# VH-VL binders against q17rb8r558to768: the designs that were tried, part 33

Target 1, 211 residues: q17rb8r558to768
Amino acid sequence: TAELSHLTKNVPIFVCTMAYPTVPCPLHVFEPRYRLMIRRSIQTGTKQFGMCVSDTQNSFADYGCMLQIRNVHFLPDGRSVVDTVGGKRFRVLKRGMKDGYCTADIEYLEDVKVENEDEIKNLRELHDLVYSQACSWFQNLRDRFRSQILQHFGSMPEREENLQAAPNGPAWCWWLLAVLPVDPRYQLSVLSMKSLKERLTKIQHILTYFS
Below, E stands for the ipSAE of ESMFold2; O stands for the ipSAE of OpenDDE; V2 stands for 0.75 times the mean of E and O plus 0.25 times the DockQ between their complexes.

## First folded at step 17 (VH-VL; framework fv_romlusevimab)

Design i05 (at its last fold request DockQ between E and O 0.66; V2 from the best seeds 0.69)
Fold by OpenDDE, fold request of step 23:
Structure i05 (fold): chain C 211 residues (1-211), chain A 122 residues (1-122), chain B 108 residues (1-108)
Amino acid sequence: as target 1 above (211 residues)
Amino acid sequence: QVQLVQSGSELKKPGASVKVSCKASGYTFENYAMNWVRQAPGQGLEWMGWINTWTGNPTYAQGFTGRFVFSLDTSVSTASLQISSLKAEDTAVYYCARDILGATFDSYFDYWGQGTTVTVSS
Amino acid sequence: SYVLTQPPSVSVAPGKTARITCGGNNIGSKSVHWYQQKPGQAPVLVIYYDSKRPSGIPERFSGSNSGNTATLTISGVEAGDEADYYCQVWDSSSDHYVFGGGTKLTVL
């Protein structure tokens, strides 16, 4: 099971929307190629595939996020509703095709850890500041919009005691990125970052605009 | 399809005022900042500033304070540029341009209006 | 203030490769964007984030950015590529968008 979690060769790629670590990503699958992909993922036991947005240059973006299948509901007409959640981020190394759907060789992304105590302190301060801003932003949203976010994405994750415990950093950052109405191209740039500080900085800019 | 449609050409006397409009369509207006760019005859592009379509707050580039006013009418997805006390030096083509994210790191203009020619002549 | 420097003009024969440079202090640390402007028309985004192509832009257009120089490369130049090209960056120090002076590409 652990070995399967490190799938890096010929990873099936679902080309659709942005996905993020720890963020639920429900899918309605109706295209035959993706129906096949999902079925194979289940049959082989991997229960994982990559999610990438479309790209005009390379069919799909250079960066994406793995999705873990939690549940699949097959409909009588062949469609399926797939319950997935974001896992590891990845960079595309090589693109391919298999029976109508895209595949990729990938490398997983992990944040570069900050070791200097002063830098850690500064990172914590920035983190707490941006988190506070995020909370304020969410609280000031229109009720309708807030309700929609809660319904689709759930509540904003709490702050983590150790900011560098997870290879993708704090979960609330990805939740926030997913719910902010920012252009996917900009979201993608954030997804590709391996510096929590840089991500927080960009997120702060986004929050500033929408505040 | 994203489109920015600007108002027609203007001929004004020195000291007069002009208002250029930019109507956006094909996307959620409030999610993208709007920039204004000036281009004098035979010259390059000059950034004038931007307006936050979410908050309505304008920011003016250096050299474009005072006589220049950015405004919004969100009900019709329209951004406007008003220039008062027009001078001959204000003769130029004015463009509105959509920002992928309002004047921040790694942002750019992905769609432009067709431009509005403003001529100031006595 | 941050300054972007472009050559005023570049000439190239049809089918050849044109290279338009954009110089700036440590520009390699910034994201550079390129716009094409044909006579009497509005600018059109042709490259963003140094090397990314928007939808509808031919593969002949490519970009790079390192050190103090960003470069827009147009391979297999066509007559229709004759235009002014502008580089652009966001300068965080001044909170300004900055354009280069523009380069007129002439197809001989």
Scores: ipSAE 0.776, ipTM 0.907, lowest interface PAE 0.7, mean pLDDT 94
Fold by ESMFold2, look of step 17:
Structure i05 (fold): chain C 211 residues (1-211), chain A 122 residues (1-122), chain B 108 residues (1-108)
Amino acid sequence: as target 1 above (211 residues)
Amino acid sequence: QVQLVQSGSELKKPGASVKVSCKASGYTFENYAMNWVRQAPGQGLEWMGWINTWTGNPTYAQGFTGRFVFSLDTSVSTASLQISSLKAEDTAVYYCARDILGATFDSYFDYWGQGTTVTVSS
Amino acid sequence: SYVLTQPPSVSVAPGKTARITCGGNNIGSKSVHWYQQKPGQAPVLVIYYDSKRPSGIPERFSGSNSGNTATLTISGVEAGDEADYYCQVWDSSSDHYVFGGGTKLTVL
């Protein structure tokens, strides 16, 4: 139901890696605490949990992404393979703990839409430029690197006709951030942004370095 | 865990050449830019430029475009600075320093090598 | 050719607050990073993006940046804080990193 899909209190947090809206995040789960967390999520019907990277000053980063469970496969050796995909981004408001795993109170993030005609035109121009740079980068990758990306992350999402329709902006931006090997502090900065213009600018810097 | 280890001190005569190496460990070398910073005796820090470790393309600060050459050996995670036709004013400590995406982006140097002293005298 | 100006020295009694300034034209529109360098040692990052503290840097270190002045503030100054301090920015017009001239902090 709507209540179950919009969790904000005592949200279970998997502390592991970066996750992004619309991007698959396959997990191998072997720790008893996370196996419990996943089982509870399925049994209660929420089928969601937050993903955050670890943080040296706090137990985990101040920003993360909800993961939606699509399928769980329990292996005979005690491991679980969990098929997830990124949903809503969030900011951590308060940290907690439950039965060995982290929890958080969170607030969800959405992009702020640009309404000014000149700004919309400039945003479209920037988007088209950076998208073209991303396509060029992907086409010029070494074959082995390209096949690894396709195997683990899938194809680059198609460009979208309405850049501001989705609450997190174009899906291809998140796919690109997931596959490029940039510093986690930079990745977290981009995850936290509510401005598509700033996100595209940051992505352009990454593409320039790796092109 | 991240570490930048530079080659040892050098004593050179004017007109000679020197090569300072900087070996990186504890991270994926090609994912972070490498910078060079000079500090003459009793003076402040002076940025010399950077090298893109993914493409191998160097960028030199104003005044460092002639006798100074940045290079890489990615197989051993090493960046190098070569100085040709050494002058007395090249006497300084030379540092390597890591940043995220190089000088096309607003960034900072999170890890530094220990420094290599190059002394040029007769 | 962007220029950062720092005072050559600052003296502060133990337990007091040190303020080290970094002046630049419209520096408030830039992100300022600060480094501590003790004699014979490499610089160490103490503040980045104006006010953020890397892991291992005490809470006594803080930073601000507004208008034409960025400031590194060290509260409760200890003898171990005695060092040279450098500010640094990225200059978008030249795509260069720029350091200030450095400030020697002396603890009386």
Scores: ipSAE 0.657, ipTM 0.843, lowest interface PAE 1.2, mean pLDDT 91
ESMFold2 (binder alone), look of step 17: mean pLDDT 94; pTM 0.953
OpenDDE, look of step 17: ipSAE 0.684; ipTM 0.878
ESMFold2, look of step 22: ipSAE 0.625; ipTM 0.833
ESMFold2 (binder alone), look of step 22: mean pLDDT 93; pTM 0.950
OpenDDE, look of step 22: ipSAE 0.679; ipTM 0.874
ESMFold2, fold request of step 23: ipSAE 0.615, 0.566, 0.565; ipTM 0.835, 0.822, 0.801
ESMFold2 (binder alone), fold request of step 23: mean pLDDT 94, 94, 93; pTM 0.957, 0.952, 0.952
OpenDDE, fold request of step 23: ipSAE 0.755, 0.759; ipTM 0.903, 0.903

## First folded at step 18 (VH-VL; framework fv_romlusevimab)

Design g01 (at its last look DockQ between E and O 0.03; V2 from the best seeds 0.00; counts 0 for: pae O 6.0 > 2, placed apart)
Fold by OpenDDE, look of step 18:
Structure g01 (fold): chain C 211 residues (1-211), chain A 122 residues (1-122), chain B 108 residues (1-108)
Amino acid sequence: as target 1 above (211 residues)
Amino acid sequence: QVQLVQSGSELKKPGASVKVSCKASGYTFENYAMNWVRQAPGQGLEWMGWINTWTGNPTYAQGFTGRFVFSLDTSVSTASLQISSLKAEDTAVYYCARDILGATFDNYFDYWGQGTTVTVSS
Amino acid sequence: SYVLTQPPSVSVAPGKTARITCGGNNIGSKSVHWYQQKPGQAPVLVIYYDSDRPSGIPERFSGSNSGNTATLTISGVEAGDEADYYCQVWDSSSDHYVFGGGTKLTVL
């Protein structure tokens, strides 16, 4: 529901790995604190929680991504298998704790739209270039790695006609970011960006590095 | 419609045993944990423990170990509470209450049985 | 063991607002649930997870929870609201469900 999608206070935080908009993030939850968190998410009807990577200074990173629970299987021993997908990106405003798991007050991130026609043109050109580079990179991967990626993340999303239709930009960028073998700190920097141009530039840099 | 129907009132002498049943209907019995709550005359609600309807494993609250036994008959969607070596202080209304999930976490009890009065008197 | 403290009784005139408190150490970090029990009847869930209402419960029932106090608020109190009210939490340290002592609401 629209109301539940705007959860910004005391958002439960799963501290684990990077999550990205539109990207599937399956979880096997066995820790008691997170088992509790998942059950509460289901019980309250929100079916959402935040995902953040660990941070040595602040427990978890300042940026993360909401995960939408699509399906959950509770096991007799209390564990759960959770099918989730990335939703909105967020910035942490305040950190808290509830019954052993982290919480946060957050604000959602959205891309800043480019309005200048020349800038839009340039953005399109950059987008198309980087997309082509991404395709080439993926095609040149070893069969084993390619298969693993496809099994875990699915196929790379297609190019979109309107690059600014979604608040998080093109889905293929997040897919690519998720599959690229880079340091989470670098991925986090890209996740926090509100400029598609900046994200594409960084992604291009990574692709060049691995080319 | 979800319903929990408990067995009728019991009058027992000290030292005797009693078995209270709670029959569930209107939902999948194994998907929800069952709790037991005691209420002595004129007193508040006291949680006694719960039973896992998947595994059949009981968990007893502090003070309710030994003489209290939770059990299941899944074939008829029934949970039972047995109290042995009854004492006068066991006189109370006993409730079964459905947990919202199949395990004990930060849950609430959304459906209750009507209660079973157990009176222990010489 | 974790303890929940409720006033033994609250009195309110018809049409007025009743507030029933449930005190507990850092209860704001827990989820509080509320039950209504009328004489000779089983408890009925009226609020869960601090402020959510089950289907069939009137909107005049509301809940809040912060700091060391959770509150059940009943606006526009009716004669039919006369009952005992219990707060309940789950204590993660002991893995026990805990009830408050109950509050008798009298409608004058």
Scores: ipSAE 0.018, ipTM 0.603, lowest interface PAE 6.0, mean pLDDT 91
Fold by ESMFold2, look of step 18:
Structure g01 (fold): chain C 211 residues (1-211), chain A 122 residues (1-122), chain B 108 residues (1-108)
Amino acid sequence: as target 1 above (211 residues)
Amino acid sequence: QVQLVQSGSELKKPGASVKVSCKASGYTFENYAMNWVRQAPGQGLEWMGWINTWTGNPTYAQGFTGRFVFSLDTSVSTASLQISSLKAEDTAVYYCARDILGATFDNYFDYWGQGTTVTVSS
Amino acid sequence: SYVLTQPPSVSVAPGKTARITCGGNNIGSKSVHWYQQKPGQAPVLVIYYDSDRPSGIPERFSGSNSGNTATLTISGVEAGDEADYYCQVWDSSSDHYVFGGGTKLTVL
């Protein structure tokens, strides 16, 4: 149907930074093409667009995250401050252009749930270990860095009772990936993953380096 | 543009010390691991170990746990290799090489310094 | 003490395909990276994670890895491809990076 086409076809793409599910992504929008793109998303009522990092070979990366517009503040000089939050992750199927900004046909991603009792137990153990490492890392940060993180990203999201309830897994994982200064290629790899176990393992590698 | 620029070649006598520097530019120095790789004349590449530029903690490959010291000067984005009590067998080209998160999983070296030749001769 | 074995040399005519092998016990379960080193120069990454190319490396460079052998393939070989080529893995048992002994590619 047309509704399904609008959700997955010709999706407007902001090519700028890495975005993650549940993580706020405030934007300063000054380029005419992106001001137009934002205006259109509000006027049509969709109030969302995709965010992808740039790619030297393909214009923008093969994976990204939808941003939901929460509010827009227009400035006198024509710039906009756009308050967004990350939603669904996606893979790019086909690239396009519209009025100077990129578009894409996409497919949405979500985690594959683990059903085996022993595997669920192992997943819980890994989660609790890595979560504890993340808490220790955050508490032991130098005051300057901790303050910057709190100011720009807020506090680490609370533990979730059901690790697999959300389609993208625990929110704290995405928050941590957003605040840790790891190479964008590694970040993009984690964004594309549908296994919570793999994501936790990758996060553990990052925490080991920065701890 | 990511660059690793190493100090110039050194001619040393046995028993002396040498310090090879590796100055990084074009990226945030503390966010990437730094490795040291040795290549003796006519031989292949030999990994010596790495230093965690965030924590300052070095890790040495087996065989490099004594006379070899990795260090950092974060204020000038520089990693250094110091070799004490130089022996003729230390004659080699020494490279610094960057990786993403160090030798804790399947990482690779995306950028290399130009190499520093150390010659130890009486 | 994981060991990577490479042939010492490979010769190939211009325009033909060179294949440089890297042997190791169950190397197919590891990620293999390849470096090109021209005389008097530092190594340059040409393949990572078995088959991925860094930006700026031409498509004629490709890689594969299965079983006990990883292979760097260079199609349409040019004189400028003459170099030593090294494979590299991470050995989980020692937490060491390990290089192969190197292969000298000669273009006749």
Scores: ipSAE 0.641, ipTM 0.846, lowest interface PAE 1.4, mean pLDDT 91
ESMFold2 (binder alone), look of step 18: mean pLDDT 94; pTM 0.958

Design g02 (at its last look DockQ between E and O 0.50; V2 from the best seeds 0.47)
Fold by ESMFold2, look of step 18:
Structure g02 (fold): chain C 211 residues (1-211), chain A 122 residues (1-122), chain B 108 residues (1-108)
Amino acid sequence: as target 1 above (211 residues)
Amino acid sequence: QVQLVQSGSELKKPGASVKVSCKASGYTFENYAMNWVRQAPGQGLEWMGWINTWTGNPTYAQGFTGRFVFSLDTSVSTASLQISSLKAEDTAVYYCARDILGATFDNYFDYWGQGTTVTVSS
Amino acid sequence: SYVLTQPPSVSVAPGKTARITCGGNNIGSKSVHWYQQKPGQAPVLVIYYDSNRPSGIPERFSGSNSGNTATLTISGVEAGDEADYYCQVWDSSSDHYVFGGGTKLTVL
């Protein structure tokens, strides 16, 4: 609802892994602080929290992704299995702490749309090239690795007709970032981008290495 | 803790071969490119090329095609440099150095091996 | 192929600022990385992407890059900063990494 769309102050932060828009992020939660954070998110009705990787200079990275809670299963031994999916990307404005877990004031990110007709055509050309490279990479994976990806992440999202319709760009880009084990610093760089052209270029570098 | 540990120094005769190894630990070996860098006595750093640890494909800098071979043993997280038909001019310290995604865009070396001295003397 | 030019040596008094240059044609359009090498040791990354410091590198190390010159700046120079310093880029035309010739920093 409207309250959920305005969550930007004292946002609870899970400091663990990279999360991406549209990508499922199943979590196995056992630490008391994060069990508390998850319970509070459900009880308050927000049913979401931010995910950030750790950072040596700050407690956690300057960019992250909101996770929307879809299901929670609390186990008798104190563990929780939390089914989440990535939502809006954000930039950290201010860091805080609450009861052992991190919090942040955040600003949401959206892609800047390209309006120039020549630039739109160039963007489409780049997109189709990189998408074809991604398909070729996936087709050439050994069956065992492909099966593992399908089990954990699902199939690669279909090509989108309007590249700029979604505020975070094509979903397949985020899926690919989730399945390829590139350095977290590189992943953060891509997460922070508002330019689809720049994101596609970075994706191409990853595909070149892993294909 | 990321660490690159290279094999010990070698004293060789001209015409022999040498294999320098670089064992990686503290990270997933296949997710990062491995580079080789040479430093002759009193000279600067010279990039020799890199090997893609995911695909196994080597790339050699100009002047290092032929007698220089990069290889991998992924089972022990080890990259190796083989130099055949050794010449006196091959006397140098040889370093392995890690980068994120290889020499296909602007990248840098975040971790280095301690170096292996190869001395070629008659 | 692409050439990086560094002065062979720079001398600086303790506590002063050292500036080590790396010249290259249109180097300002490239990302420049810097390494410190002490005698008998492997190089250590001190600056990447022109101006970023890795964890553990003191803030007195800084970098800049514009036009045809990149510069490594070391303020408050200490005796322990005595080393060889190399700049490095990637050359898109050859897909080669390129090192500068190195600069010996002497602290007197």
Scores: ipSAE 0.651, ipTM 0.838, lowest interface PAE 1.2, mean pLDDT 92
Fold by OpenDDE, look of step 18:
Structure g02 (fold): chain C 211 residues (1-211), chain A 122 residues (1-122), chain B 108 residues (1-108)
Amino acid sequence: as target 1 above (211 residues)
Amino acid sequence: QVQLVQSGSELKKPGASVKVSCKASGYTFENYAMNWVRQAPGQGLEWMGWINTWTGNPTYAQGFTGRFVFSLDTSVSTASLQISSLKAEDTAVYYCARDILGATFDNYFDYWGQGTTVTVSS
Amino acid sequence: SYVLTQPPSVSVAPGKTARITCGGNNIGSKSVHWYQQKPGQAPVLVIYYDSNRPSGIPERFSGSNSGNTATLTISGVEAGDEADYYCQVWDSSSDHYVFGGGTKLTVL
């Protein structure tokens, strides 16, 4: 079980869109190579694969997010609808190929903890400020957009008591990053950050722009 | 395909005004900030400022306040630069450039207009 | 104000490697972007976030950034690479985008 949770070698990579920790990522799989990949993931028991956006230089981006398969519905024509959720972030160390789909050796990313009490205090203040801004932004959205976001991504996660308890930081930050209408390249830069402060700062800039 | 198409060359006299337009296509105009960059003849690139295409708020770089005005017409996905009280030193090529985001934080310009030459001569 | 320093010119023979530097105080802590400008044309993004290539940019183009120097490297230089190259950063202290002075690359 632990070994499966730490898959780091020859990880199958779905090259498509951005994925984020804790964020649902439903997929409609119709390409034969990815159908095969999904089936193998289930058969081997890992029920996981990596998600990366396309990259012009390296086929897919240097950073991505693992997706946990929660449920798969196989259609008679061979297609599948896959219910997945974001897990750990990763950096690509080596790229490969297997039976038509991409693979990668990866290392998992975790946030660097802040230990200084003053820094923790400052981080909390920043966090609370940005969270409030996020809530305001979402509340001021048009009803149509708000409804679409809720339907696709669910509700915005609540604030956490301990900001550094999870290796990926607060869940609401990833939710927000997923729903903000920004360029994937920018989203990718945020995904790769190991500092919650830096992520919050970038998110705040985005919110400021759209407010 | 993302494209930024600017208005044609301008020849003006000192004291006159000019308005350069930049029409965007191939993407959601409001999701990306628009920057303006000046390049005097034989000189380097100089950032003039940017405009928030979501809010319409302009920000001007130091040295580009007063006579320079950024504006938008979102209905036609167009950003504009107006220069009033033109001077000889305003002679340059002016570029619009799309920001990767609408915020100023380690960003870059991924698409540029073709440039508009403004010549100020008596 | 934050200043980026580039050599005014670099010359290289065809097939050789050109290196264009961009100096700045602790530039390694910033994200550096590079633009190519051919005569009479608009600038084109060739490197972003220190070392990433946009779609359509050849693998010959690479970037690095550490300490006080960012470098644009062009391997196997071709005649078509003759252009002006500009580095660019965002300076948070002044809230300004800053360009280097530009480097003219001549292919001999």
Scores: ipSAE 0.266, ipTM 0.723, lowest interface PAE 1.5, mean pLDDT 92
ESMFold2 (binder alone), look of step 18: mean pLDDT 94; pTM 0.957

